# Ledger of designs, part 11: VH-VL binders against ATP synthase epsilon chain (atpC)

Target 1, 149 residues: ATP synthase epsilon chain (atpC), of Salinibacter ruber (q2rzv2)
Amino acid sequence: MADELTVDIVTPDERSFQGPANGVRAPGIEGSFEVREDHAPMIAAFGIGPLIVKTQAAHEYADMHNDRIIFATSGGFLEVIDNKVTVLAETVEPASEIDVERAESAEERAKRRLEEGVQEEERETHEAARDRARNRLRVAMGKVGTRQS
Key: E = the ipSAE of ESMFold2; O = the ipSAE of OpenDDE; V2 = 0.75 times the mean of E and O plus 0.25 times the DockQ between their complexes.

## First folded at step 4 (VH-VL)

Design v58 (from v10 with heavy chain S99D Y100R L102I F103Y Y106F Y108S; framework fv_vorsetuzumab)
Fold by ESMFold2-Fast, scan of step 4:
Formats: C-alpha cells, sequence, structure tokens
Structure v58 (fold): chain C 149 residues (1-149), chain A 123 residues (1-123), chain B 111 residues (1-111)
C-alpha cells in the first residue's frame, strides 16, 4: 500500500522524471544493479546503458504495460538515502523519443572512424560515441530488461 | 534455416477485414523488426509499415493509417497485419519482410521475405 | 514523403553486356557519408530479393557482377555482364525516413 520509494532523475538541462517507483535499475560500471524499497544508503556510478524506472504511476513515457519507463543514458551517479533515489545523469533520453535514424548515423560515423584508424588518445572517445549510439538503438527497439513472453 | 511463412490466400468482399500472419523461424524473432509490403497486380512495391517485435510498437505509412493494425505474438514468433474496410484496390500480394537490427546500422535492408499472401477483394 | 524515381522503366540488353539502372530521390537519403538506399530483384511469382544495401554493399550470396553506387539523391545499379537469370524487375528503396518508399521498378529483358 504505502509506496515509500521516490525517484528523481536530473540532467544538466532538465528534470527527466520525478515520482513514486517500485524500483530503479541502472547500468552500473561493475554490472547492472537494482534499487528497491528499503535499500541501504548507497552512491554508485553507472555508465552507458539502459536506465529503467519500475513504476505503476501514470506517466507519458510508460511502456505498453504501464509498469516501467526506459531511458538511454550515457552515465552518471545514483544516490539512495531514506527511500529517495536521485539520479544525476549526463544524458537521459526516453525510449519513445529516440531518433533512430540519427542514432544509426552516429553509430556508423563512430564505426567508420575506428575502422579508419585513430590515435590512441582518440580511441576511447569514438568507442564511447559508438556505445552511446548502440545503447540508444537498443532502448528504442526494446532490447533491454527481461520483458519477454 | 531462416524463414518467414505466411498464411494462405484470402478472398474478401468490400468492407470486410483481412488478417495475414507471418511465422518466423531460424532466428531470434524479437531481434529483428518486421515490415509489411504490398504489391497490386502488375504494379510495384508499396510499404505499409513495420513493427518492433520486442515492444510490439508499430509505425504505419500514412496511406494505411487508420485501416491497418500490426501486432505480434512472441510466444509463437508470429507477426500479424490486419487491414480493415477493404476496397477493390486493396487486391494485392501482401509480404512480410525482416528488417535487420538497427544497432547493426549499415545492414538495414529487407533481407528475408515471406512467400506472399494473395488477397482478392471482389467488386 | 521521399519519392523514388527509376529510369528507364524498361531496358533490353544483350547477354554479356552491361546493364545500368538509375534511381533518383526527391530529397537526400544520405546522412554523414552513408546512404540509406537498397536494391531488390523480383522475378515473376516470387518475393523480392535483396541485392545491394546501403547503396554499395553486396548482399551475401549475390553474384559480384551486381554493384551499386551513388550518394545523396542519385544512385545507380550496374550489372556488369547480363546473364539469362538476371531477367527481372529491379527496385530501389530508401530507408532514410518513414514511410519507406520504393521506385516504380525497372524491367530488364534480353535483347
Amino acid sequence: as target 1 above (149 residues)
Amino acid sequence: QVQLVQSGAEVKKPGASVKVSCKASGYTFTSYGMNWVRQAPGQGLKWMGWINTYTGNPTYADAFQGRVTMTRDTSISTAYMELSRLRSDDTAVYYCARDRPIYKGFYSGMDVWGQGTTVTVSS
Amino acid sequence: DIVMTQSPDSLAVSLGERATINCRASQSVSYSGYSYMHWYQQKPGQPPKLLIYKASSLESGVPDRFSGSGSGTDFTLTISSLQAEDVAVYYCQQSRSTPYTFGQGTKVEIK
């Protein structure tokens, strides 16, 4: 009955989500992890991957089952204190708003740069660009989480 | 063997609806989007729309918006295309065709096609 | 919508000779050096078969006499040495934006 977990997702340019939730799954640097009600206090870094908010609350970004919201993120930090989850992300883009054509182009540019050969100082930058584009495509296609019949 | 097998031919009267199925085998169904394309007798190819097989979310061409519904059933790896309020000019062969995963970008193209389903709407 | 126009509508070529089909898009189907343009072959009573994807990439299993070129709005499919089994209708198709659109088709026949 009493849903004590609340989630706030903030980027430098906007507040992407604020509301009650049953859980938050983040693409941690050591692997995916999930925070639910009554989780111990923690601060964790996360990288490029899907950020999933599990919530029964009505929201425009809700999936077709109205029980989760999926974002593509490029990284950030997640803090949990007293059933309040604060996500500070560099970028967060809801699945329904991803421009698939632009993401495809971004992946191809990064792949081409890596294929042409880049200096070691630039390799990490182009690999990150490729990974961000791939993540946006995966999120847009729904290839995240475990929701399969 | 990667294969798409469609349901059999249909004969309908104007105003009726038709639902065509497309059963996938030999690959992970939810890893590829599914396109629907039709071809009227003696004419070219016309794209109707596609469905994200993982999420179930469709995108329709404006010409068919409001008359077409695309769905899928992941438990049997089958996609469906239902066209309502049929007219004589809906007489065509209807194809399902696999679109490659977008995260492989440069492999986008319809690489595997069903055999086609002939739909005849009598006038 | 992006309109794809092929030329010619029909083409008669002798066995062993070069066949060239053009496809023009009403607006660019290229982005950042890549072209979202594909070519298909269709024989009577059969579904289309992918030949070339992303303007110039040869689909696996397709003979190397087939090649694609072009960018932006102007694209070409070339068959370097026409064989009897190449008699078919050829279609270009863009996937740069929805709705995906096809050219009207080019019928290739033996002279």
Scores: ipSAE 0.000, ipTM 0.509, lowest interface PAE 15.3, mean pLDDT 84

## First folded at step 5 (VH-VL; framework fv_vorsetuzumab)

Design v60 (from v19 with light chain T98W; at its last look DockQ between E and O 0.10; V2 from the best seeds 0.00; counts 0 for: pae E 7.3 > 2, placed apart)
Fold by ESMFold2, look of step 6:
Formats: structure tokens, C-alpha cells, sequence
Structure v60 (fold): chain C 149 residues (1-149), chain A 123 residues (1-123), chain B 111 residues (1-111)
């Protein structure tokens, strides 16, 4: 019997995060959503945005209020079954791991390419790169939870 | 290589303060929390507190609350622990120890330790 | 505070034999399959060294003769074939809640 919520975040490059949670908030394609204890079975896509794990377990990493862990993600899929949240993410970076200078450079590079007039089939790729960099900057600079959605 | 190098031994009088430094190298300083742990002569290990090196926010064990201050300087990758109103039972070796990275799950121990700083408090 | 109690306080074991150290927490240090309990080795004149994290995961560079097991409140460190270099004091430590606490230590010696 699954009475407690757990989260397992997996990425293609062997990065993983696993632990207990009171809630998991993901940047769903249609808007932010949260999974709590006893959620019905679900699979959902999510995009670029903050992925938030709410937890009372002791932790020492990337936490704005010491009961949350905030990650920048570039998208993926979330599955909920029997109080287990499995997140298959393309990328996951906690706020403290984000190199702000590199994220700024990545945003500026993507903006330059879009302004220079890339081929139509590549435009969406450069727009995604820009949006990923912007999200990483927002998460790294502590802007998550301070703006009105 | 990843290492933590602490400041040298200190001899203090009761009532004084001591400030121990811990310089990190070989990794991104602000990506890992820093713990302070002490060991009195012939005794076990006692956790004093922890500092979030990214935000600068510390958390102290109750036994040291009011006497300990933990800070850091990110420009030189250095953490500090200051203990005030020293008494003879504060004689101990003081260690800094790095928290393990997030991607070993929620907190997975202290994987890198400084060499220790001996503080002797005597009249 | 979560009290960590080790047994025995000291242990003498012949070279090549099994050494077993127990650690009991005053309340569970496990949550949903995760154990917030770690083992350290401290040799004379040296800082502690992480051996086992999250109860059973072997830290990089630690010999395979070391293993950890247990969950909840009861944990065990096993040295399957004691070597001379394993003479040390061993500590368990919980990280489930602040303050983090250590066991009192177990001294392992050659018989």
C-alpha cells in the first residue's frame, strides 16, 4: 500500500534524483500543475520551466525555503502511479548548479541566430534554446515564485 | 582535485573567540553545502551546523546556538566558523566537511573533509 | 534529537575474519525506501572518511569487503575479511533531521 508520495527524476545522461515528497509541481504544456498524495494515475507532458519538489526530508541543496527543491527543466514526461511520481526529463538542474554566465551566453547566442534569419525548420530549435536559457536564468537568480503567473 | 584546507591550530583563553577558515578547491564551491563537525579529545564526532554556500544561510545545532556563526566568502571559495565565549570544554579538533551532491538523492553524507583545526582553550 | 547507538563499543577481530558493527537509531531514519544513514571510518590522526552512504551504497574508492545493510532503526556495517589497514574507529551518522547526529563510535582492532 502506497501511502506516501515519492519522486524519481531520471535524465538520459544518468543524472537522477530520488526521494520523498509532499508534492511535485511541473510546468505542464497547458500550465503548471501539482501532484500530491493519492493522486489518480496520470501521464502528462511538461515543457520548459521550473520543476519543484516539496519535501520535509532534510536536504542541503538548491532550496529557496529549505522545504523545496527547485530545478530548471527543459521538458519531459511525468507519470503518477500509486503515489510514485516518475519524471523522465530531458534536463534537470537545481538552482545552485546553474552557471549564470553560461546561461546568459546561451541566451544571447540563440537571440543572435534568430535575429540573423535562420531557416524556418530550424527556427523552433533556436527558440527552444532561447527559452531554456531564460528559464535557467530565472531559476538561478531566484525569480521562481516571485512573479505572478 | 577536490580538497578542503583549514587554517592552522589555535590556542585561546576562556572567554575569547576563534574563527576557523576552510578553503575549498577543485569544485564549484556554491554547489555544495558546508558542515562543521567537532571532536573533543578522545571523544566522538559532534555536528555543529551547516551553511548553504549559495545563499549564505546557516543552520546551527541547538547546543551551539548563540555562540557559533558560520559564514562564507564565495569570491575565495572559503567557509568560516566562529565560536565565541570559549570555555575549556570547547577544546577539540574542528572539521569542515562538504555535503554530497544532490544527484545522489536527498543528502548522501559528507564526502570530503578538511584536515581539521585543533583549538585549545586553557587558562 | 535522534540518538544513534552503536554496538559494540570496541571489537577485536582476527585478520581475514568478519567484523560486524551495529547502529540503532532512536527513531526511523528511513523514508519511503531511502535511508538517511551513513558510515565513516576514522584512522588515528586523520579526518573521518565516508565509506557507505544511504545505508548500503559504497563510496568511490572503498574496497568491496565493506558493505552496509538495514533500514528504519537498525543498520549494520560489515567488513567481510578484516585487513590490517581497517584498524580504525567507525561511526554511523543520520541525516534524516537536524541536528545531524553520530553514533558514539566502534573501535576495531586486530585480535
Amino acid sequence: as target 1 above (149 residues)
Amino acid sequence: QVQLVQSGAEVKKPGASVKVSCKASGYTFTSYGMNWVRQAPGQGLKWMGWINTYTGNPTYADAFQGRVTMTRDTSISTAYMELSRLRSDDTAVYYCARSTPLFKGFYAGMDVWGQGTTVTVSS
Amino acid sequence: DIVMTQSPDSLAVSLGERATINCRASQSVSYSGYSYMHWYQQKPGQPPKLLIYKASSLESGVPDRFSGSGSGTDFTLTISSLQAEDVAVYYCQQSRSWPYTFGQGTKVEIK
Scores: ipSAE 0.039, ipTM 0.651, lowest interface PAE 7.3, mean pLDDT 85
Fold by OpenDDE, look of step 5:
Structure v60 (fold): chain C 149 residues (1-149), chain A 123 residues (1-123), chain B 111 residues (1-111)
Amino acid sequence: as target 1 above (149 residues)
Amino acid sequence: QVQLVQSGAEVKKPGASVKVSCKASGYTFTSYGMNWVRQAPGQGLKWMGWINTYTGNPTYADAFQGRVTMTRDTSISTAYMELSRLRSDDTAVYYCARSTPLFKGFYAGMDVWGQGTTVTVSS
Amino acid sequence: DIVMTQSPDSLAVSLGERATINCRASQSVSYSGYSYMHWYQQKPGQPPKLLIYKASSLESGVPDRFSGSGSGTDFTLTISSLQAEDVAVYYCQQSRSWPYTFGQGTKVEIK
């Protein structure tokens, strides 16, 4: 515990989390990656998916049973320097604060648009919207794969 | 005056449920987390769980997981703790106690306590 | 879980003398310059009362004969001059990690 990570998760709107951690797992572009103690300096982009802070900290977002905090994120950058992990995310939502109904509606809306047929130039936008919504639902329901948790 | 006032003593049979209330006054209820701590006769203090009074999200000790439910009603500044499937060893004084916020998401000590609610489980 | 161990279990001190209670955590309860250690006093038939928070901060209304010190895993509650009204059971508690945990308590009596 003496050399644990310090994690700082920031969005354009607010500081979402600051605290100690044993690890941080982010949804990287080429798959999930995990930062642990004494990780080499790194800057990496991440996309839509669960952002997991492994911690026993008595934090309001913490899952005591699993010793972790799970966030839904839409993407951003993660920097590691001297056991400090700085996460700059576009959006970050802790599992406990996700509006499930809103996410369900968003997913259905995106799915409808994709099914109706959209121009190729708009397809990625709707796919991203769908994926964000699905991610929120997965995170909210605690259905984060073992590989990501 | 800042205070927590709990509901009265309860006598229950094994297998029953008990719901204890804790009414807060003199401060902004949703600005402080609420803990529940019990104390068996002649024993020490045992933390049961914590609830974010703003969001309503609880965190339970493993020993009580699946058997305890913590809730709050912000409209009347009241926290509730329900313990089900009561056993004789659940006989104790149950306290509500608020935690002071330290910084975002973290909390310090319990600075205000209810007077306690005695729950007796007996056949 | 972080286990909190107090010592001694009981302490008899003469009036006006210093009383010292120790609390050891199985893991560090400090982070970012703060120690998430708190001390409580409980008298018979009463709820616990917060005395010290964050290891060394005196709670409002608590006499200054009470003080707390320590960091990491080792903490101490000191009563510089024991008074008759200080007879009680004292508990340490950590709020660094879930679940919150208390020490087993130390009974302070007058010798």
Scores: ipSAE 0.783, ipTM 0.908, lowest interface PAE 0.6, mean pLDDT 94
ESMFold2, look of step 5: ipSAE 0.007; ipTM 0.584
ESMFold2 (binder alone), look of step 5: mean pLDDT 92; pTM 0.947
ESMFold2 (binder alone), look of step 6: mean pLDDT 92; pTM 0.945
OpenDDE, look of step 6: ipSAE 0.025; ipTM 0.634

Design v61 (from v26 with light chain T98W; at its last look DockQ between E and O 0.03; V2 from the best seeds 0.00; counts 0 for: pae E 4.1 > 2, placed apart)
Fold by OpenDDE, look of step 5:
Parts: sequence; structure tokens; C-alpha cells
Structure v61 (fold): chain C 149 residues (1-149), chain A 123 residues (1-123), chain B 111 residues (1-111)
Amino acid sequence: as target 1 above (149 residues)
Amino acid sequence: QVQLVQSGAEVKKPGASVKVSCKASGYTFTSYGMNWVRQAPGQGLKWMGWINTYTGNPTYADAFQGRVTMTRDTSISTAYMELSRLRSDDTAVYYCARGYPLFKGYYYAMDYWGQGTTVTVSS
Amino acid sequence: DIVMTQSPDSLAVSLGERATINCRASQSVSYSGYSYMHWYQQKPGQPPKLLIYKASSLESGVPDRFSGSGSGTDFTLTISSLQAEDVAVYYCQQSRSWPYTFGQGTKVEIK
């Protein structure tokens, strides 16, 4: 039997995924990075973007056609130890549960605030909000990047 | 006690649609997924798909993708399976069978089954 | 898809004797020490009934003459002492990966 990753994705509120995987792709600081089998031990931060679990598991969020689960995340940390991947995320939303209308509204609100002009201290907050919203929309629509770093 | 009660037998013509209901009782409906399995006469069991009764999100087998629609009404603890563009080879007994989705796992057998609904497709 | 193949297709066993049904998966249905293989019994005119879940766990209410074993790709359902009421078709099923798939069934009869 081929070795596979065990993945555990948790947020402060709940465990979003636990199961086998062939890989985990996270949105790193310098671009997306992917963890595969026999990856060296690692602790890495990730930001806003798609969190992709490549798995053949019969999970409720799994795309049986693409053998993957796509989450929208706002960031967190990923730990790899002995083919165990632990993801500690601030937020994790599976593509199928994303409220598109809410995300659209959130994006527009953030964009409006940025256009109106905000204090420098608040700019990052609104930019992050915009990016989170955009990420949710992209994930919901299945438009996730393929670039890896 | 857990019970799954399905709607009665259906006779349909080719090209028509059929909607089978499965009313659950004896447990929290939204805590368990619902599978649909059919069995043609004298044949084995074929998994059609399942629905997360809490979220309403279904997953369909490829063989039925585009023709099957699984839904649920939580207010009456009822799951539905609609099969469209019926063909003669859709003649079968259709079963609903309880699964479990609540904790986002996938290790679940089908522990309770409906009595089955016979669907006959003939000209 | 994971293909489930049972053997034999039919089995005739004398009352009180052991009945053994095998199920082979085209790929492993195990993960983290568990096997996501299940066994069902179906009698004529009835829906399937769950007998064994996760390869070896006996479902509540099922007689202990039924047992399951195996891991990876090879699994076995055993009826230690066949009873008259055990005449049925038995199916294995995997829940490791989408889609769920069943074996073709094994008909168990009294010899």
C-alpha cells in the first residue's frame, strides 16, 4: 500500500476535515505551496486563498470528479510531521457552503471604503476584507489558481 | 425506533420523471445523510448518490449525473430522489438508506433502509 | 471507481456448517487502521440489512454467528453456523471513496 497523508484541518470553531490525502495546497506568503507524501517536517504560515486537499476520500465536500476538496481560508498555520498535516486556520469554508451573495456584498463594501479613502491604519483591514471576499467568490466558483511556489 | 418510509410504487413512461420520497422518523433527520440505492430486477445494488440532509448538498454517482436530483425537506424529515428522462432500464426498486454526515466523516455504512419503491418504466 | 468483486457468486452450505464469502476491492479501502468495508444481507422481497460495518464490527441485533475480517483489499464474511434464516444474498460495500460501490452479491442457500 502506498503511503498517504493524514490531514486534519481545524478552526477555533470546528474540525473542517479529517482524512486521507495525497496532497495539501495552501496559499503561502510567496505563493501557493503543496505538501505531498514524505514531505520534510515543516511549519508554515499561509494567508488568504484556496486551501486544497487532494483526496479520494468519500468526504461530503469532496469533488469526486477531481478528487479534491477546496476550502476558502483567511489564513493560519500548517504543520507537517511524519505525513501528518495539521492545518490550524482562522477560517475555513468549503466551496459548497460559501454564501456568494454575502461574499459579493462584502467585496463591494470593502472596495467602497477603499475608494472613499481610509486612514492608512485602516487600509490593510479593508484590503484584507476585500481579499477574503474575493477568495470566497473564486473558491465558490471553482476558480482556483494552479500556480505553485 | 428509526424508520424510513418510502412512497408507493410508480409506473412511468419513457421520458417521464419520477420522484420518490423517504420520510424518516425516530432520529434527528438532519444529523444523518441519506443515500439512494437502486436494484434492478434480479440484479445487485447500485449506489445512486447521497445528500447531506443538513446542508442539502448532494453527491451523485456519475451514471446518474444530470438525471438525478436529491433534495430534502427538513420540516417533515423527508428526503426526495427525482429521476428524469426515464428509460426502461430504470425499472428497479429504489431504496433510501441512512448514512451519517454530521461530523464531516466518511466512514459510514447504511444502517437503516426504507422498504423500497418499485418504479416501472414501460411504454 | 473501486470495483468490488465477491466470491463465490453462489454458495450452498449445510445447516450448522460454516459459510464463507470473500470480497476483493480493486484498491485498498483501508485508512488509519480502519477498513471501510461493510456487509449487507438481503432476503427476498426485503431491503438490505446491515450486518457488519468497518470490516469487523457487528451491527446491533445481528447474531454473533456473523463475523467479518480482512483489511486492505481482501475481506471475508463468515457465518460460523448457517441457519435456515440466513438464506439470502449478501453484498459487500466500500465507503472509502466516491462513489460507494457494492459487490455483485453472493447467494447463500441451504445444501
Scores: ipSAE 0.614, ipTM 0.872, lowest interface PAE 0.8, mean pLDDT 92
Fold by ESMFold2, look of step 5:
Structure v61 (fold): chain C 149 residues (1-149), chain A 123 residues (1-123), chain B 111 residues (1-111)
Amino acid sequence: as target 1 above (149 residues)
Amino acid sequence: QVQLVQSGAEVKKPGASVKVSCKASGYTFTSYGMNWVRQAPGQGLKWMGWINTYTGNPTYADAFQGRVTMTRDTSISTAYMELSRLRSDDTAVYYCARGYPLFKGYYYAMDYWGQGTTVTVSS
Amino acid sequence: DIVMTQSPDSLAVSLGERATINCRASQSVSYSGYSYMHWYQQKPGQPPKLLIYKASSLESGVPDRFSGSGSGTDFTLTISSLQAEDVAVYYCQQSRSWPYTFGQGTKVEIK
C-alpha cells in the first residue's frame, strides 16, 4: 500500500549503494535507530558503527541469509523524506570487502599511540582511529545485527 | 579562502516577500549544509532553518514555518532564503552560515558566515 | 526548544584581567562525553565568528587566551587576559536539538 523505501548511500567519491529496501538501521550519535517505509521526515547524524540495509533482493554484498547488507561506516548524515533515505558518509565498507589484517594493524597502531601518551589535542583523533578499526573488525566478523547460523 | 557573499540590503513593504542569496566559494558547496540566522536590531541571534545542499531538502524553525522557503542552485554554489508576508518585526540582518561537513557524522557549529543582508520592512 | 541563558548580560573587565561568561541550558546538551554547545564572538557591524566548538575545542586561528569548559547544562567561556580586540558580544549556541538556539548574548567591554 505504501511506496517502496529507497536508499542511496554516497561517499564524496562514489555511490556505494542504491536500491529498494525494507529498512535502514544506522548508528545514530545518540543511539541506534531504524528507518522503515512511511517514516516521518527526519535528519540525523550518525557515528562510527554498522550501517545495515534490510532488503529481500539478492545483492553481492548481502549476508548469508540474503536479507541484509552490512557496512562499516566512519560516520555521516542520514536524511529521510518521502520514502527516500539519503546517507552521506566519508567511508562505507561492505562487510565482505573489509581487510581484517589491515584493520587489526590499524587498531594496534592506535592503541600503541594512546598507551605511549599523546597530547590532549591528539587523543580524540587516535581514539577515533581505534574505534573505526574495532568497528571494521566487528562488521567483518558478522557480530553486528547479522543473523548467524 | 572560504567565502559566503550575500545579496545587498533591501527595503520592503509589509506583505511583500524578500529573497536573499548566499554565494559560496572556496569549498565544495554540496559537502556542507547551509544555515540561515537572523538578528533584529539590538537583539540576539535566531536560527531560521537549514538546507541540505546535497539533497536540496530544508528544515525550518517552527517560528518561520509557512513563511520561509530555503532553496539552492548547485550549478552556481548559491543558497537562497525567501521570507513572505513580511511584517515590521521582520526587520533584521539575515545571515547565511556554513555548517560542518555533511559527510563527517556530527552535529556542527557554524564555522563561516556571510556578511549579512539588512532587510527593512516599513510602510 | 532548549533555552540558553547567559550571565551576565554585560560585563566590564580591565585590560589584562580575566573575563568569565556563563551559559546555562534548560536541559542537557551533552551525551556520553560529547557536548553540543558552541561559542561565537560578534563585533559591531560584523557577522558572528566561531570561537569554540564542542564546549572546549578551540577553532583554528583563535588565540589560546580563549577557553571553554563545562558539560550537561552549565558551560563557561573564559578569556584569560582580556585584550582590546576582545570587546564584543559573545553568544553560546546549542546544536543538540532542533531548533538550534542561542543565548541572549553577553556584552564585554573594557573597564
Scores: ipSAE 0.264, ipTM 0.767, lowest interface PAE 4.1, mean pLDDT 87
ESMFold2 (binder alone), look of step 5: mean pLDDT 93; pTM 0.950

Design v62 (from v19 with heavy chain S99G A108Y G109A V112Y; at its last look DockQ between E and O 0.06; V2 from the best seeds 0.00; counts 0 for: pae O 8.8 > 2, placed apart)
Fold by ESMFold2, look of step 5:
Structure v62 (fold): chain C 149 residues (1-149), chain A 123 residues (1-123), chain B 111 residues (1-111)
Amino acid sequence: as target 1 above (149 residues)
Amino acid sequence: QVQLVQSGAEVKKPGASVKVSCKASGYTFTSYGMNWVRQAPGQGLKWMGWINTYTGNPTYADAFQGRVTMTRDTSISTAYMELSRLRSDDTAVYYCARGTPLFKGFYYAMDYWGQGTTVTVSS
Amino acid sequence: DIVMTQSPDSLAVSLGERATINCRASQSVSYSGYSYMHWYQQKPGQPPKLLIYKASSLESGVPDRFSGSGSGTDFTLTISSLQAEDVAVYYCQQSRSTPYTFGQGTKVEIK
């Protein structure tokens, strides 16, 4: 399929990706969803999970899997209007750039805090940290654990 | 310190338009959505819509669709709400209120409010 | 539209006594363990002020006598020991879906 969407993925400090696409899949807070060409105008929040840009265009991330660029995200807001997809995200990491050692350490740290007990308000923070680390590992391991090309 | 400062009171005739400004300070303007809420005399709060301050795209409540326009100017951290074809029942206090943290993915409460702008519509 | 209905419309409580306000949504405003339901206080002549977000989380700077509870469609705001400065109108509000909607308000007075 032709890449009729334009995608901008931005964190507070920088633009993490800009390019053409034929689909964007996001981990919506009410369920995973996908935006394709001529999608109705939509604004949606998304949470921790994989953010997937489907594209046929060549890109600096040369090791795309299955015509995709897969990012780990910690959440954000997606807007689509007139085939322009703007993704505002807290964090965005392409699979190939994820530091697995740091993600493993972050998961262990969060698990320890939750096992030792925390105040109710702090519990959500530590659960989010654990879930972010798990997602980063899953996204990175999918690239590492994929079959040989 | 987060502050939202709105423009001053307005007196308008039926059929006119009013444009209310809301200047934000103490935070990154484009990281949070901006809501507009009104309160008619003796009535409760009614949400009018919000604007994604990063993209500039608004979402309007159906009751105001066609009469309301929400915009922003990121260079001066200011949101605007314009209401056209005013009627006497548009007499109200209009508030801007900071809302959705655009980079965090939650539909958040309205945590900071402007002081309100009184709009009076009378013949 | 999700309709938010508060009860009572007006409440008179003796100084130092407990005040309780209920809010019912016409459909669930909770998802995946989180409630998109918030409470605001509006004192005479002032804009609304956020008290409680996500049903039960106390906003910074709000006194501990305020608390929130509930999930799904039924929520409660409690003032454990009413003080003179708590005379206000209280609103619940859902942010689950647009249009965002408020309850009709509950006026709290000193008896």
Scores: ipSAE 0.450, ipTM 0.810, lowest interface PAE 2.4, mean pLDDT 88
Fold by OpenDDE, look of step 5:
Structure v62 (fold): chain C 149 residues (1-149), chain A 123 residues (1-123), chain B 111 residues (1-111)
Amino acid sequence: as target 1 above (149 residues)
Amino acid sequence: QVQLVQSGAEVKKPGASVKVSCKASGYTFTSYGMNWVRQAPGQGLKWMGWINTYTGNPTYADAFQGRVTMTRDTSISTAYMELSRLRSDDTAVYYCARGTPLFKGFYYAMDYWGQGTTVTVSS
Amino acid sequence: DIVMTQSPDSLAVSLGERATINCRASQSVSYSGYSYMHWYQQKPGQPPKLLIYKASSLESGVPDRFSGSGSGTDFTLTISSLQAEDVAVYYCQQSRSTPYTFGQGTKVEIK
């Protein structure tokens, strides 16, 4: 058995992280879940929220004090096989790279559209946009929850 | 009704390659993994690997690493298993078997199987 | 690799009698309350058929005379009343970790 996880986080555009980790927390559909060493085989989807890699490995975006890397993600899925965690996400943005002003503007835009009234068929689109923006802001500010399901 | 239909029997020479197909129907192809299992004559079952049909990412047993290639074509709901550098001991019936539901959180059993493809390797 | 060992290798049972097959894993195949152990039936010239999944769950369409039990490393498949159509080779299989591994099989025959 491996002493730690091997994690690979990729988007359609790039690989955001590759290396050892002690755990990965993802915003699951029914709540956040965490993968640790010797986790059972799993394939799970996740949505909008913080994606957290717990690691002591050196990384450009690592919070070395807290031994974790925090990303904002818009969703994807996670696969666990033999302590190999593969994360395929639509978007992954490290906390330090998030454009706060853009996120604020995006949130306000989406919120305004929802308040002004949209067609029912478009409501989910604007709600998702709002939630993505809010998530970016929370991650950027280091306000990530510890909720686990 | 879930069905897995595999390609026909193959006869190959040592050193050659064989590619077996498995066409799925009756369910969403990319919602379930696909396993490949072989069985030599009179022997037990040997797991070769599986493929995530959604991502196309395969996982191989070490015994076949470097010699097996698993792929899928989502447009026709078909999984493929190619075995290269064939040897006489590769003579077996090869099965595709539907595996774990994707996005369900756990790996499950192989609930549906193809009819099998006999591959004979002989000089 | 997790090694799966079945016992016995062969079993002859009279019609209507109980048949019991054991399967032992070299390490635990359980996690968080689930046991990643499955049982298959294979008849000559046919692919394997899933009977029991996750140690004790009966697959749809399988007669209720089939049952599975166990956790951790020790598991059992039971046929409460053996029928003629139950003559086959039975395999246990773990999916706790890759590579997935099967037991060597148990041949069940009518006595």
Scores: ipSAE 0.016, ipTM 0.622, lowest interface PAE 8.8, mean pLDDT 89
ESMFold2 (binder alone), look of step 5: mean pLDDT 93; pTM 0.955

